VH-VL binders against o27280. Designs and how they scored, part 163

Target 1, 266 residues: o27280
Amino acid sequence: MDSMNVPEVLEIKRIVEESESVKTFIFSWDFRREVRPGQFVMVWDFRDEKPMSVSLIDPVRSEIGISIRRVGEFTDRVHGLSEGDLLGIRGPYGRGFELMGRDILLVGGGIGMAPLAALADEATARGMRVDALVAARTADELLFLDRLEAAGVNISTCTDDGSCGFKGFAHERLLTLEENHDMAAVCGPEPMMFQVMRILDERDVPAQLSLERYMKCAVGICGQCCLDDTGFRVCAEGPVFWSQELSRVREFGRYRRDPAGRRVPW

## First folded at step 7 (VH-VL)

Design k22 (framework fv_marstacimab)
Fold by ESMFold2-Fast, scan of step 7:
Structure k22 (fold): chain C 266 residues (1-266), chain A 118 residues (1-118), chain B 112 residues (1-112)
Amino acid sequence: as target 1 above (266 residues)
Amino acid sequence: EVQLLESGGGLVQPGGSLRLSCAASGFTFRSYAMSWVRQAPGKGLEWVSAISGSGGRTYYADSVKGRFTISRDNSKNTLYLQMNSLRAEDTAVYYCARTGWYGSFDYWGQGTMVTVSS
Amino acid sequence: QSVLTQPPSVSGAPGQRVTISCTGSSSNIGAGYDVHWYQQLPGTAPKLLIYGNTNRPSGVPDRFSGSKSGTSASLAITGLQAEDEADYYCQSYDSSLSGSKVFGGGTKLTVL
């Protein structure tokens, strides 16, 4: 990892309000540094640094977008910024999604739709048929529906409370869909991803899943972001993994770890 | 209603080849992954191969990998299994099956008999 | 090991209950993969009887039911009838064999 490890101070060119809690920050980008859907960057507000998925890749406008949900002190400070303000960006990091076949299913939960929105743009640009299952707790937390529709994506929605689309969880909605795909890409809460992976495995649909488990190492030097059985480092070898790779990780979807490294059920 | 009809089975010598076909009707064929499942006389079911709805991905049991090729023609609603380097242990009824809800095999054809003997 | 284990045979009288077990491992049923059940009458193709552990296709009587716990699944048949004489197969998915659909060895049900 060369110059990607040095933060570049970039001006916020445009801010898009995606929901009450999510904003996309848009920056000019030199595409001699390649960026692929599924990769992330480290965002530095000159006090703290956090990993954020790239949600927009626009080489025609020479722009990238980074979508950030308001969940704590860092994200609250970043949400308080305006167009013209500065942020440090380093990266991109991680393994991006791979596209194959003629059709793809996207299954996204909450902010997990951010990397999938970038993937949808690339898949549609390649002429693939794209179906998206967009899941959230409530209708107000469904993200990128207008952008996906504008891109020609076939959208199904699912909310835990039934306020939009199917009432229930993403995997419950997926079980009622009879259409198969050449591949799938999945990003969202780990229990949701585990349930979705099982269904896609049974349907002979290879899936790539994006895991947002990471510590503050980004370049893989601290080892804290390793997966349990395989030793994969999310920030170096992930965050995108094939479902067959994750099926060998006994922890995935069943356990998390506390600060002492002990397994705790979800 | 969903219908699957296999054909192409028969008697073949060890080392020979056969191509099986499955004609599908009553559903949007390209939207479903399809499988071949076999059953040797008096024995249980064994999954052989699967193909995604568009044909972009194929899967094989280790026992047939490198010898069998699954394919489909969505314009003709037809699934194929090209079987090469046949062995006596490949003797079985071969079923065409659709992958449906929860990843189950929700519809099956009547099967076609493949006999590999000298 | 990709084989799911079923008893080779079970029997019961008309009106009785039988249960057919399907024992897997940590790479299939124990990994959370769904279990499906198929009924095969002599000389016929298998028919889907239970899908997704507990669900019945339209037209399957409610005297057939499925369950799953840990590394195992079970098919229960209540109120046995002569036409239930068949071979029964469980099926799941095994992640350890480069990804493969796996069947149990089958159970012959005899109605006495």
Scores: ipSAE 0.008, ipTM 0.531, lowest interface PAE 10.6, mean pLDDT 85

Design k23 (framework fv_marstacimab)
Fold by ESMFold2-Fast, scan of step 7:
Structure k23 (fold): chain C 266 residues (1-266), chain A 118 residues (1-118), chain B 112 residues (1-112)
Amino acid sequence: as target 1 above (266 residues)
Amino acid sequence: EVQLLESGGGLVQPGGSLRLSCAASGFTFRSYAMSWVRQAPGKGLEWVSAISGSGGRTYYADSVKGRFTISRDNSKNTLYLQMNSLRAEDTAVYYCARTTWYGSFDYWGQGTMVTVSS
Amino acid sequence: QSVLTQPPSVSGAPGQRVTISCTGSSSNIGAGYDVHWYQQLPGTAPKLLIYGNTNRPSGVPDRFSGSKSGTSASLAITGLQAEDEADYYCQSYDSSLSGSKVFGGGTKLTVL
């Protein structure tokens, strides 16, 4: 067994409360196991294991951060933990983002900002100009605004209900913003990502999109990670894909598959 | 220091043509959308046209569609506005402006006067 | 036609507060589009004063502030000074008809 496939028991060094429903758990990390923005780890609470995107990569402090939204029994238990408590971590897994050019656009929805926050740190460290469109249903669900601001990122917000920034969806906001970017990175609800991808494709902006659905197996051993048409395995060949790869996937943004393989609309 | 310098304005007869130029310096020109904004004597500001950083997308106010063409040469850091079929109501100072990601105009040139004689 | 309405003039004495309104509709400010503000001193090009409803560019004193509510936006100037005498314009985006960047009609500020 590869060492990355065996869970390592790590102490929670620090917890950052990002919102009422999201916390970032910070661990000491040995960077001989390289981790890149867009990759994920399997988090084990000694009962269940779930995939979580890496949201902080800090080689100077020798730390990684994992941001977790409270959405069910596993995440409720993890949110109940304190500094000094233990979690099992295995990984990293998946294909990370690739940076190119000088000017980058980030478009994130909800917890999808987690991998993009790590990417923003890398891009700004390289001297890139970073513009971030941060979307959520309500103001309280906008994530990482203080961290992005501290990194020197230009921020635009939008909420479905209009409680902060633009009132509307990310793609509607994007149509009102100027597009002078060498690339974009997008992560959030799949219908949002599909609409954003279409606009970026029309504007000839190459985009990378992170598909976080069906990452349950982490190493490509489960059938639920497979995309229609191309046979891509999200956990093995993703979760990050170029827009040109996703444009050939009929299901992206339109439907998903249940365990029986039947199409279910979003 | 960001600088935008317009040229090419002057007096023209109705139905005539003029080409305005805007020389940009002090920033990475290709990374910004650019706009033309005009102001008729004694009147307010009116947005005329915009172009994306690559030059791949162009936008026009309804009052100038089909008559004006915005373009740019990123190798020369220069923005252009080709104005055809000019009308008396096109008489204005024309400003070159750098367009931010938010859609604001953060730097403006000094303006160049276009007078369409009636 | 101006789709954003500003008062044609406002006045104040040094040290006072003045507020300049920008009234739009559901197709522009009411739809959530950002409002930007510009100062134009006599005989000069406009200067960006406020962007994205509330943000000040470097070099703009905090005496200038922007706000937005419903279909309207406001520019507030506190501690009014003689050099503030200028024309002020709001700007947004309008989604009706063909959609476009739109300016208010402008407000002349006189410092008494």
Scores: ipSAE 0.525, ipTM 0.740, lowest interface PAE 1.6, mean pLDDT 87

Design k24 (framework fv_marstacimab)
Fold by ESMFold2-Fast, scan of step 7:
Structure k24 (fold): chain C 266 residues (1-266), chain A 118 residues (1-118), chain B 112 residues (1-112)
Amino acid sequence: as target 1 above (266 residues)
Amino acid sequence: EVQLLESGGGLVQPGGSLRLSCAASGFTFRSYAMSWVRQAPGKGLEWVSAISGSGGRTYYADSVKGRFTISRDNSKNTLYLQMNSLRAEDTAVYYCARTHWYGSFDYWGQGTMVTVSS
Amino acid sequence: QSVLTQPPSVSGAPGQRVTISCTGSSSNIGAGYDVHWYQQLPGTAPKLLIYGNTNRPSGVPDRFSGSKSGTSASLAITGLQAEDEADYYCQSYDSSLSGSKVFGGGTKLTVL
């Protein structure tokens, strides 16, 4: 689609404060451009452009939502905007999640709950049973709990500091939970996703994991999008991958690459 | 609607064996871990054994480890408990229970009585 | 042996509030493991009353509520009714027992 490469200037219809550091920006959307959970858009503030996962997909209201964590200059500027202000949006890009079976497990860490919240809505609308393990450093950083609860999702929480739910990491909590799922979807810090993937693999639960760090490559910004050992490009196949694909990647969960292509530990 | 029906209980002598069955209906059996929970007459609940949805993993209370074997046949929607080397202290009502994701037992059968006595 | 401690009995009059405690340790409730509650009427199988510390299954009245703090959990019953007379059990998971499910000893609720 030609329109995918040209930003559309959209008005911020509504802003939802998810936490002190996270806001969801809601826009009217023409669903002649289909959007699926797990896909992302490029957000343009008329100075810089950054990839952001779609966190709300509502064809009934003709709306999409984009959840943004405040982590730097671009996101600080976007967080300073108000309802009625304008942003450029282009996309969607990337491979979305695929749903199969009747029961799905979602495992999300921090802002990684954003694409999983959209997936939860779709799975619930299809009549699937949804269980969500929501992980964060502290209770104040747990995202979308009210939205998931309203959708009828069974929620388990864990925080590193024990301020809400299980005290510990997502994979430690997962070991205490039952394997009642046809598939799983996982999004969050790469080390967390790696540990979760190992457990799901041992339980024979097929999982899809979202590697959001490579979203820029999907729009042709750089040519270095290959994963170690596989040789295929994240920009063409990702950001969502099946666990069997990622288990062959030495880099996953251990390294990332800087702009010069050098390995940097997590 | 979810139904669980136990069978196979009865009177057995110490050292004997019994095989309990639990017929499940009204849900996707393979998607749920299943457990056996027992209750001695006038006493509290005691978890006995659990099996994963696929049947690939099994768990046992220390009191029955090495004597009891849990298994399932997902094609027949049936859970089993093979009880060997039975002792008087194994006398109890044995409940079949479906295990919820959180580790709770959301549905229970009516139970089957196992009496170990001479 | 039960690793979760409940009072053996509790009593109240119709319309009153009662609380049933479930006391664990750092290897179970204190480690953050969920607490679930069951109601057992005389001569019947147990019924799930509360799961995941605070959640009610469909059909359970909001008079029943669960809470958890530190190494303990509580079941609160408000507006006591005669039909609430039953045995109540808490259940959790204990990591020190090679990872097994554990029940409290049970509490007999008498509605006077």
Scores: ipSAE 0.227, ipTM 0.648, lowest interface PAE 4.2, mean pLDDT 86

Design k25 (framework fv_marstacimab)
Fold by ESMFold2-Fast, scan of step 7:
Structure k25 (fold): chain C 266 residues (1-266), chain A 118 residues (1-118), chain B 112 residues (1-112)
Amino acid sequence: as target 1 above (266 residues)
Amino acid sequence: EVQLLESGGGLVQPGGSLRLSCAASGFTFRSYAMSWVRQAPGKGLEWVSAITGSGGRTYYADSVKGRFTISRDNSKNTLYLQMNSLRAEDTAVYYCARTSWYGSFDYWGQGTMVTVSS
Amino acid sequence: QSVLTQPPSVSGAPGQRVTISCTGSSSNIGAGYDVHWYQQLPGTAPKLLIYGNTNRPSGVPDRFSGSKSGTSASLAITGLQAEDEADYYCQSYDSSLSGSKVFGGGTKLTVL
């Protein structure tokens, strides 16, 4: 818990079921406290708190949305909540996405589409052209397609099993698509992001990548997330990094660290 | 309305050169990859060359690689194809086409005829 | 020789259904690359008819439809009309050469 910040207790105004495993929780928000796409909040269920990316930013309705995938005890409890129930929210925290140019590419995998959906809303509101490559293991795990379509986003889908769109991985699909973008934003499994970054680098497209595992570094809690395999301290505020910054992080896309700090391949 | 208009075609002898132009209007030119597609008299379509919206990357069919150069001037909304060392087999109508994100050719020009003959 | 194989001709009577096949390989359609279809009326430039395997551009009637399975794709035309008489081309991408867009040989549709 950040000792300088106290969670604000907010009522769940609305719940949207995005898939069997993903729900978006919507809260009233005072926009005197600015929120940007790519930022996250700490969600407190009065027992534990976890970082969650903001997936909806709606200043007209004075609402934010937080999309949560069911993966463990905390998220199981939160998924059991109903409209009218209370959660503690702290934030926002972290470095958000920066929009550059006129044409933007979004590449999202699974729940990684959550922060990119918020970015798509902002980009289209600014009159930018947005192309989104949405990847998942199966068709049922593709997220935010209706919302992206309603926003005027051009969508390409990709599933590992071929149940919707291109059969294969996001980077394989990206190789089949045209490249006319001023920047890209990428969020999803780290191996996917690494392969996508390599292609965008070859195409001279600057990319911003959102790394969930660095969210704790942005709030100052996690010393271990700031070290690479040489002991070099990477004290950049996450979760969003430029591809130029990530090219200097030896472990990105190659390995992670277990609780003991040991290297584990992806 | 999207419009593409080719020019620069004509009759040239084998070994000669021509530069084709394609004037684009009605859309944000720099945001789209562009291609040249040709069609020999009475024959099918053949993709010739492509260029990304920024002009940063170019692609060529093996049949023209080393002889043709695709380029663009985004300030003038114009696509070019410099054709060198022309052969009889290059005789065709050359179409300028706008390339969609999916790689389809969603808008085509009317074409310009290139005849390579002595 | 084209990398994508189409029948050179197909014919049907008004009101009937015709199907035009496009046969590829593991390096193009079989690798998951999209198939696009074009209609070329005599003396005119080609016009996009179907993109991304199944999508119709604005203004294309729903009697035109595309499908893809394995290494092949098909264009189906229902309620055949005299004005459909044209050349039809499939187009995809071949991964064996970087940046290679490939067309089928074309199919002449005759409306009897």
Scores: ipSAE 0.656, ipTM 0.798, lowest interface PAE 1.2, mean pLDDT 87

Design k26 (framework fv_marstacimab)
Fold by ESMFold2-Fast, scan of step 7:
Structure k26 (fold): chain C 266 residues (1-266), chain A 118 residues (1-118), chain B 112 residues (1-112)
Amino acid sequence: as target 1 above (266 residues)
Amino acid sequence: EVQLLESGGGLVQPGGSLRLSCAASGFTFRSYAMSWVRQAPGKGLEWVSAISGYGGRTYYADSVKGRFTISRDNSKNTLYLQMNSLRAEDTAVYYCARTSWYGSFDYWGQGTMVTVSS
Amino acid sequence: QSVLTQPPSVSGAPGQRVTISCTGSSSNIGAGYDVHWYQQLPGTAPKLLIYGNTNRPSGVPDRFSGSKSGTSASLAITGLQAEDEADYYCQSYDSSLSGSKVFGGGTKLTVL
């Protein structure tokens, strides 16, 4: 059929250090294989394969970017790589974001800003007005502010410790901001996304939320990404879901599952 | 170019009614909350009312609640303020203002004078 | 009397620095709501000068700056010029007043 399911070995063309813990790896990409904001690729270091959201889509330069936070053994190894080194990439996979209306709200927490940065680029290129609420634990962990500003995005920041912008959580900041968006896109920790979704539902703003579970498909067919109440598989039917779909899932924002299938609170 | 143009001001008797209009151009009107802000002669600014971009929510200062009604017609890019049971203390220049995401008034009209006098 | 308190007047000579304070409470500035500043030249409509505590709209000189701390905010004007003579208003949002937008009483700046 096509080459989407076969890993392509690509050279790391450039590495951008986004923060102490986050790097964006840039690759040449053949856009005969389309990629949309909100989709992910499987990144293979020739030992393990992990899903990563596409954070840069640049058809003019024929490049894609993949932003990776250092949080475990796989990501530590990938962070140790240099320009010229090779990684296997397959995909893209999943349902991307759908843009609608004139004005959109982006709400991102931590590395969740990665797929939203790609969405911001597309929305601004379409002439849409974009407001972005960027949340992190501290100022040093706020991501993509320079990219968003360069794209003409209106930015509000919040940090748990108050080191930049509003002191508090994304949903607390959102309550103090105006209600005038046609749609929202949300990505970050599930508890944050749940609280944000509730506010957007009360405001009648349709929202799309991106779920990146800790367990993903390794070989293309898996049941490990299954959501509790609806049977949705994140890698098959997500990772992007409308807020109306997620409101039916008891698991969302309340608990996750360990490898044994046991419920673990956030 | 963002433009806001108020109309409908004038002299009215106490207890009377008046309807203000604000014609908006140069931006996607439905995407912005809109407000009315007034200023009595020689006095400071006082927020009067606000309406969400979709028209689903309206807000009023306590001094006008129950007497004034804010509305909008997004198909005509027009904001309205229906003022009933007018009092001498409602005498002011009324400004139409666009409300930003932060809650600021980023563009203002030139205002329309409402005088409530016998 | 105002929910947000400003000094009624301030004055300075050309080239000097002046600051205008805006004092609120726990239900407005202290609750995390942003402070915005407006300049009103005699006989004209107000113009947005500072939004979101610290941001300048396009066309506003960097001589104007905003800050916020606790329940208060300040507007600073450096390199004062004759054309800065105007009324200045702070504005925020108060959750205790049925979710109302609130203005300070205004400060008349006189350039000597």
Scores: ipSAE 0.485, ipTM 0.737, lowest interface PAE 2.2, mean pLDDT 87

Design k27 (framework fv_marstacimab)
Fold by ESMFold2-Fast, scan of step 7:
Structure k27 (fold): chain C 266 residues (1-266), chain A 118 residues (1-118), chain B 112 residues (1-112)
Amino acid sequence: as target 1 above (266 residues)
Amino acid sequence: EVQLLESGGGLVQPGGSLRLSCAASGFTFRNYAMSWVRQAPGKGLEWVSAISGSGGRTYYADSVKGRFTISRDNSKNTLYLQMNSLRAEDTAVYYCARTSWYGSFDYWGQGTMVTVSS
Amino acid sequence: QSVLTQPPSVSGAPGQRVTISCTGSSSNIGAGYDVHWYQQLPGTAPKLLIYGNTNRPSGVPDRFSGSKSGTSASLAITGLQAEDEADYYCQSYDSSLSGSKVFGGGTKLTVL
């Protein structure tokens, strides 16, 4: 409670199945330890720990939610858990989103909608007009649509295969939507975020992008959280960055780093 | 609550000019794209021009490009359409319309008649 | 040719169902662009009736509904009433060379 570096063992209160590959794990939370949209926690299954974005912040029910996509051994094990089982949680960590103006655009791809769903709740609670472009490969991979609708968010969807909404990519859809926002928040696959950022920059819309790659260390020791040209450490200085900061990073949207520091194309 | 009120229409000779105004109230004007849509007597609706909320981007139908200029004054909550080199086929009721994020025209003014005739 | 094609007229008796079609192409409705519908009563400005294919603004009766399939959209009016006599327009966006908002030619509804 007084130290964010010590995991608190929490009972899984509820599990929401968001899709075939995504679940939201809900825990009771003491809000004396403040949590902001865009921040992450370290999830410990008593064997390994991984960083996960906070997707639900509910002080009325005293709950937080953490949405996890099944992508490997750790997430497979966590997906096998049931209500009543225990996980270690420490944090929150990282820089959260900042809200400004009256109107906000959210652009989310796949699991990237998780931190944006929490942001949508805060923005609507502040009286902002919220428009959300939700992108996925197929209709069954679109996340949080019911929750966004319940919050009064204006929703546009796009899928690569055209199974829901606009047929195409997020940046292609964005070009056909009106440009009426004081700011934007973007989270999803890095190539998608790069294309969206370029459009928002041309439109002079300040944007924040959540970049959660290479997170191995919540205390900021791992050098692989560093962005190539700027020296920013994602887990220490991010994961949320302004588009003006990211526009100067050569690797953003082009390549990533392996454990040896070598460039790997997206 | 949302209101749009057009003015500036009238009779003008071919080759003449006219400036339309649209006074907006009941919403945060600067946050909405605005459009002009016209309707010739007995004909259908035709989109003419659009402007972004900031005024930084403008769009025109091919039929009016180079002759019409859309602009806005967000401090006065007013939209404008400057019409030059007017032709008989520009005769129409001109509507001011608020454009939603989805691209629909969710509120319309009453329209102002522009007649281009000798 | 019209980019979006509507029948020029349609008619029905009170209480009946009528549908108004809006036929586009791969550069507009077929590309997934939203279809919106407007009602224009005689002597008045158009009023938004349906937006985003299926959504109804507050104050529009639930007997009006929109649908979309492939390159076409339709407006359905059930429980037809005399006050529904009006012109109806569909509207979408076209990504072809013009890259602009486009209206259908309009449909005059007569309640017999």
Scores: ipSAE 0.465, ipTM 0.730, lowest interface PAE 2.3, mean pLDDT 87

Design k29 (framework fv_marstacimab)
Fold by ESMFold2-Fast, scan of step 7:
Structure k29 (fold): chain C 266 residues (1-266), chain A 118 residues (1-118), chain B 112 residues (1-112)
Amino acid sequence: as target 1 above (266 residues)
Amino acid sequence: EVQLLESGGGLVQPGGSLRLSCAASGFTFRSYAMSWVRQAPGKGLEWVSAISGSGGRTYYADSVKGRFTISRDNSKNTLYLQMNSLRAEDTAVYYCARTSWYGSFDYWGQGTMVTVSS
Amino acid sequence: QSVLTQPPSVSGAPGQRVTISCTGSSSNIGYGYDVHWYQQLPGTAPKLLIYGNTNRPSGVPDRFSGSKSGTSASLAITGLQAEDEADYYCQSYDSSLSGSKVFGGGTKLTVL
């Protein structure tokens, strides 16, 4: 426990450019500390610390990867780093995805594909059939398509603007695809996840959904991790939740809270 | 290599019954929805029935609903179509087909002929 | 009773381009369901030619292409060859009835 709460200073072994705005940073990792898809780590640049989902788990090469989207000052600084530079990593934290059955559906939006890419690797290594619906605003924001294809994953894409694949939202595309899955894993913008969850519930497909917006609470005193109606803390009881748990939460998919605790519609 | 082999076709009197089988190999059978598609002599393709990978959901064209029953045995990699109350218009070659995630029929058997006459 | 409409026949000469249309409605193609295309050579089972509107299975030449717009889809064949003479079927899904996979009536392509 003590070891998990102290950042280890690790060298950036390799950097993969996933898109104009997303990079994957790869580190050597001691797998005596098990890491599961769906878990996150705290990344420390020696000034600020932010939670990041683990996007690559490779015990054969003894590596983990962390995919980071450029969205602010911290991520801009991290994107400026090179192979050989150092970052502090602590964790892993949170509840990972649970695989069940033989056939799995992944539905990812934007950077939400990061934890799902790690899950896809584990599922395909187990010999599972994996179908992935990859959603983004534009073709340039679709992530991990080459990696998923190399792993043998069946891919469907959708973009809001129609620049790649189906023109529309993930839930609209999902309605047009066959249901042959023992479970689903979903990660992306909360309104997308809510709509996808409703369809999967109607189809009796058990789904696990990752709520990344509250991960910062894992390292600090922060009430933002607490979900309305259930009292669940995302950092302690998530970030991965079963659809049955989320279907009872009035907040999920309808509104978020600003720093003042006010409701902000999606 | 994906292979689908139909059997059980033949000549049946109107009002009779027949059971078709489709032996599947070369893929994880339980992971795919399966369908029966028929084609009357000299006519077009008509989807007849579909079954989910688990067997938990079944679907039927209106023309066969209440008369035909689709089923599968995932332990034997076999798809079935039980056809009851057969009519002359059911005369067709019946194809077993694998259904992809996109809803296409990506592999087809060679078909088995069902003739309903006299 | 066909919910997807195809021309019953089309013809072309070797080297020409032909297009086969598949017209649906708001409950199928217009709803966003994919259109798939099958080639059936005389005396054989159908073979998947195009899936998911635009994708080719391994072994299908790039002379065959699919497109979809609104309530309709099209199969284009460029550089027409004698061996392309076959029946072509579009297929989609109709949401007005649960589980309704639907085929077009078929188009006989004659290579003159």
Scores: ipSAE 0.498, ipTM 0.753, lowest interface PAE 2.0, mean pLDDT 87

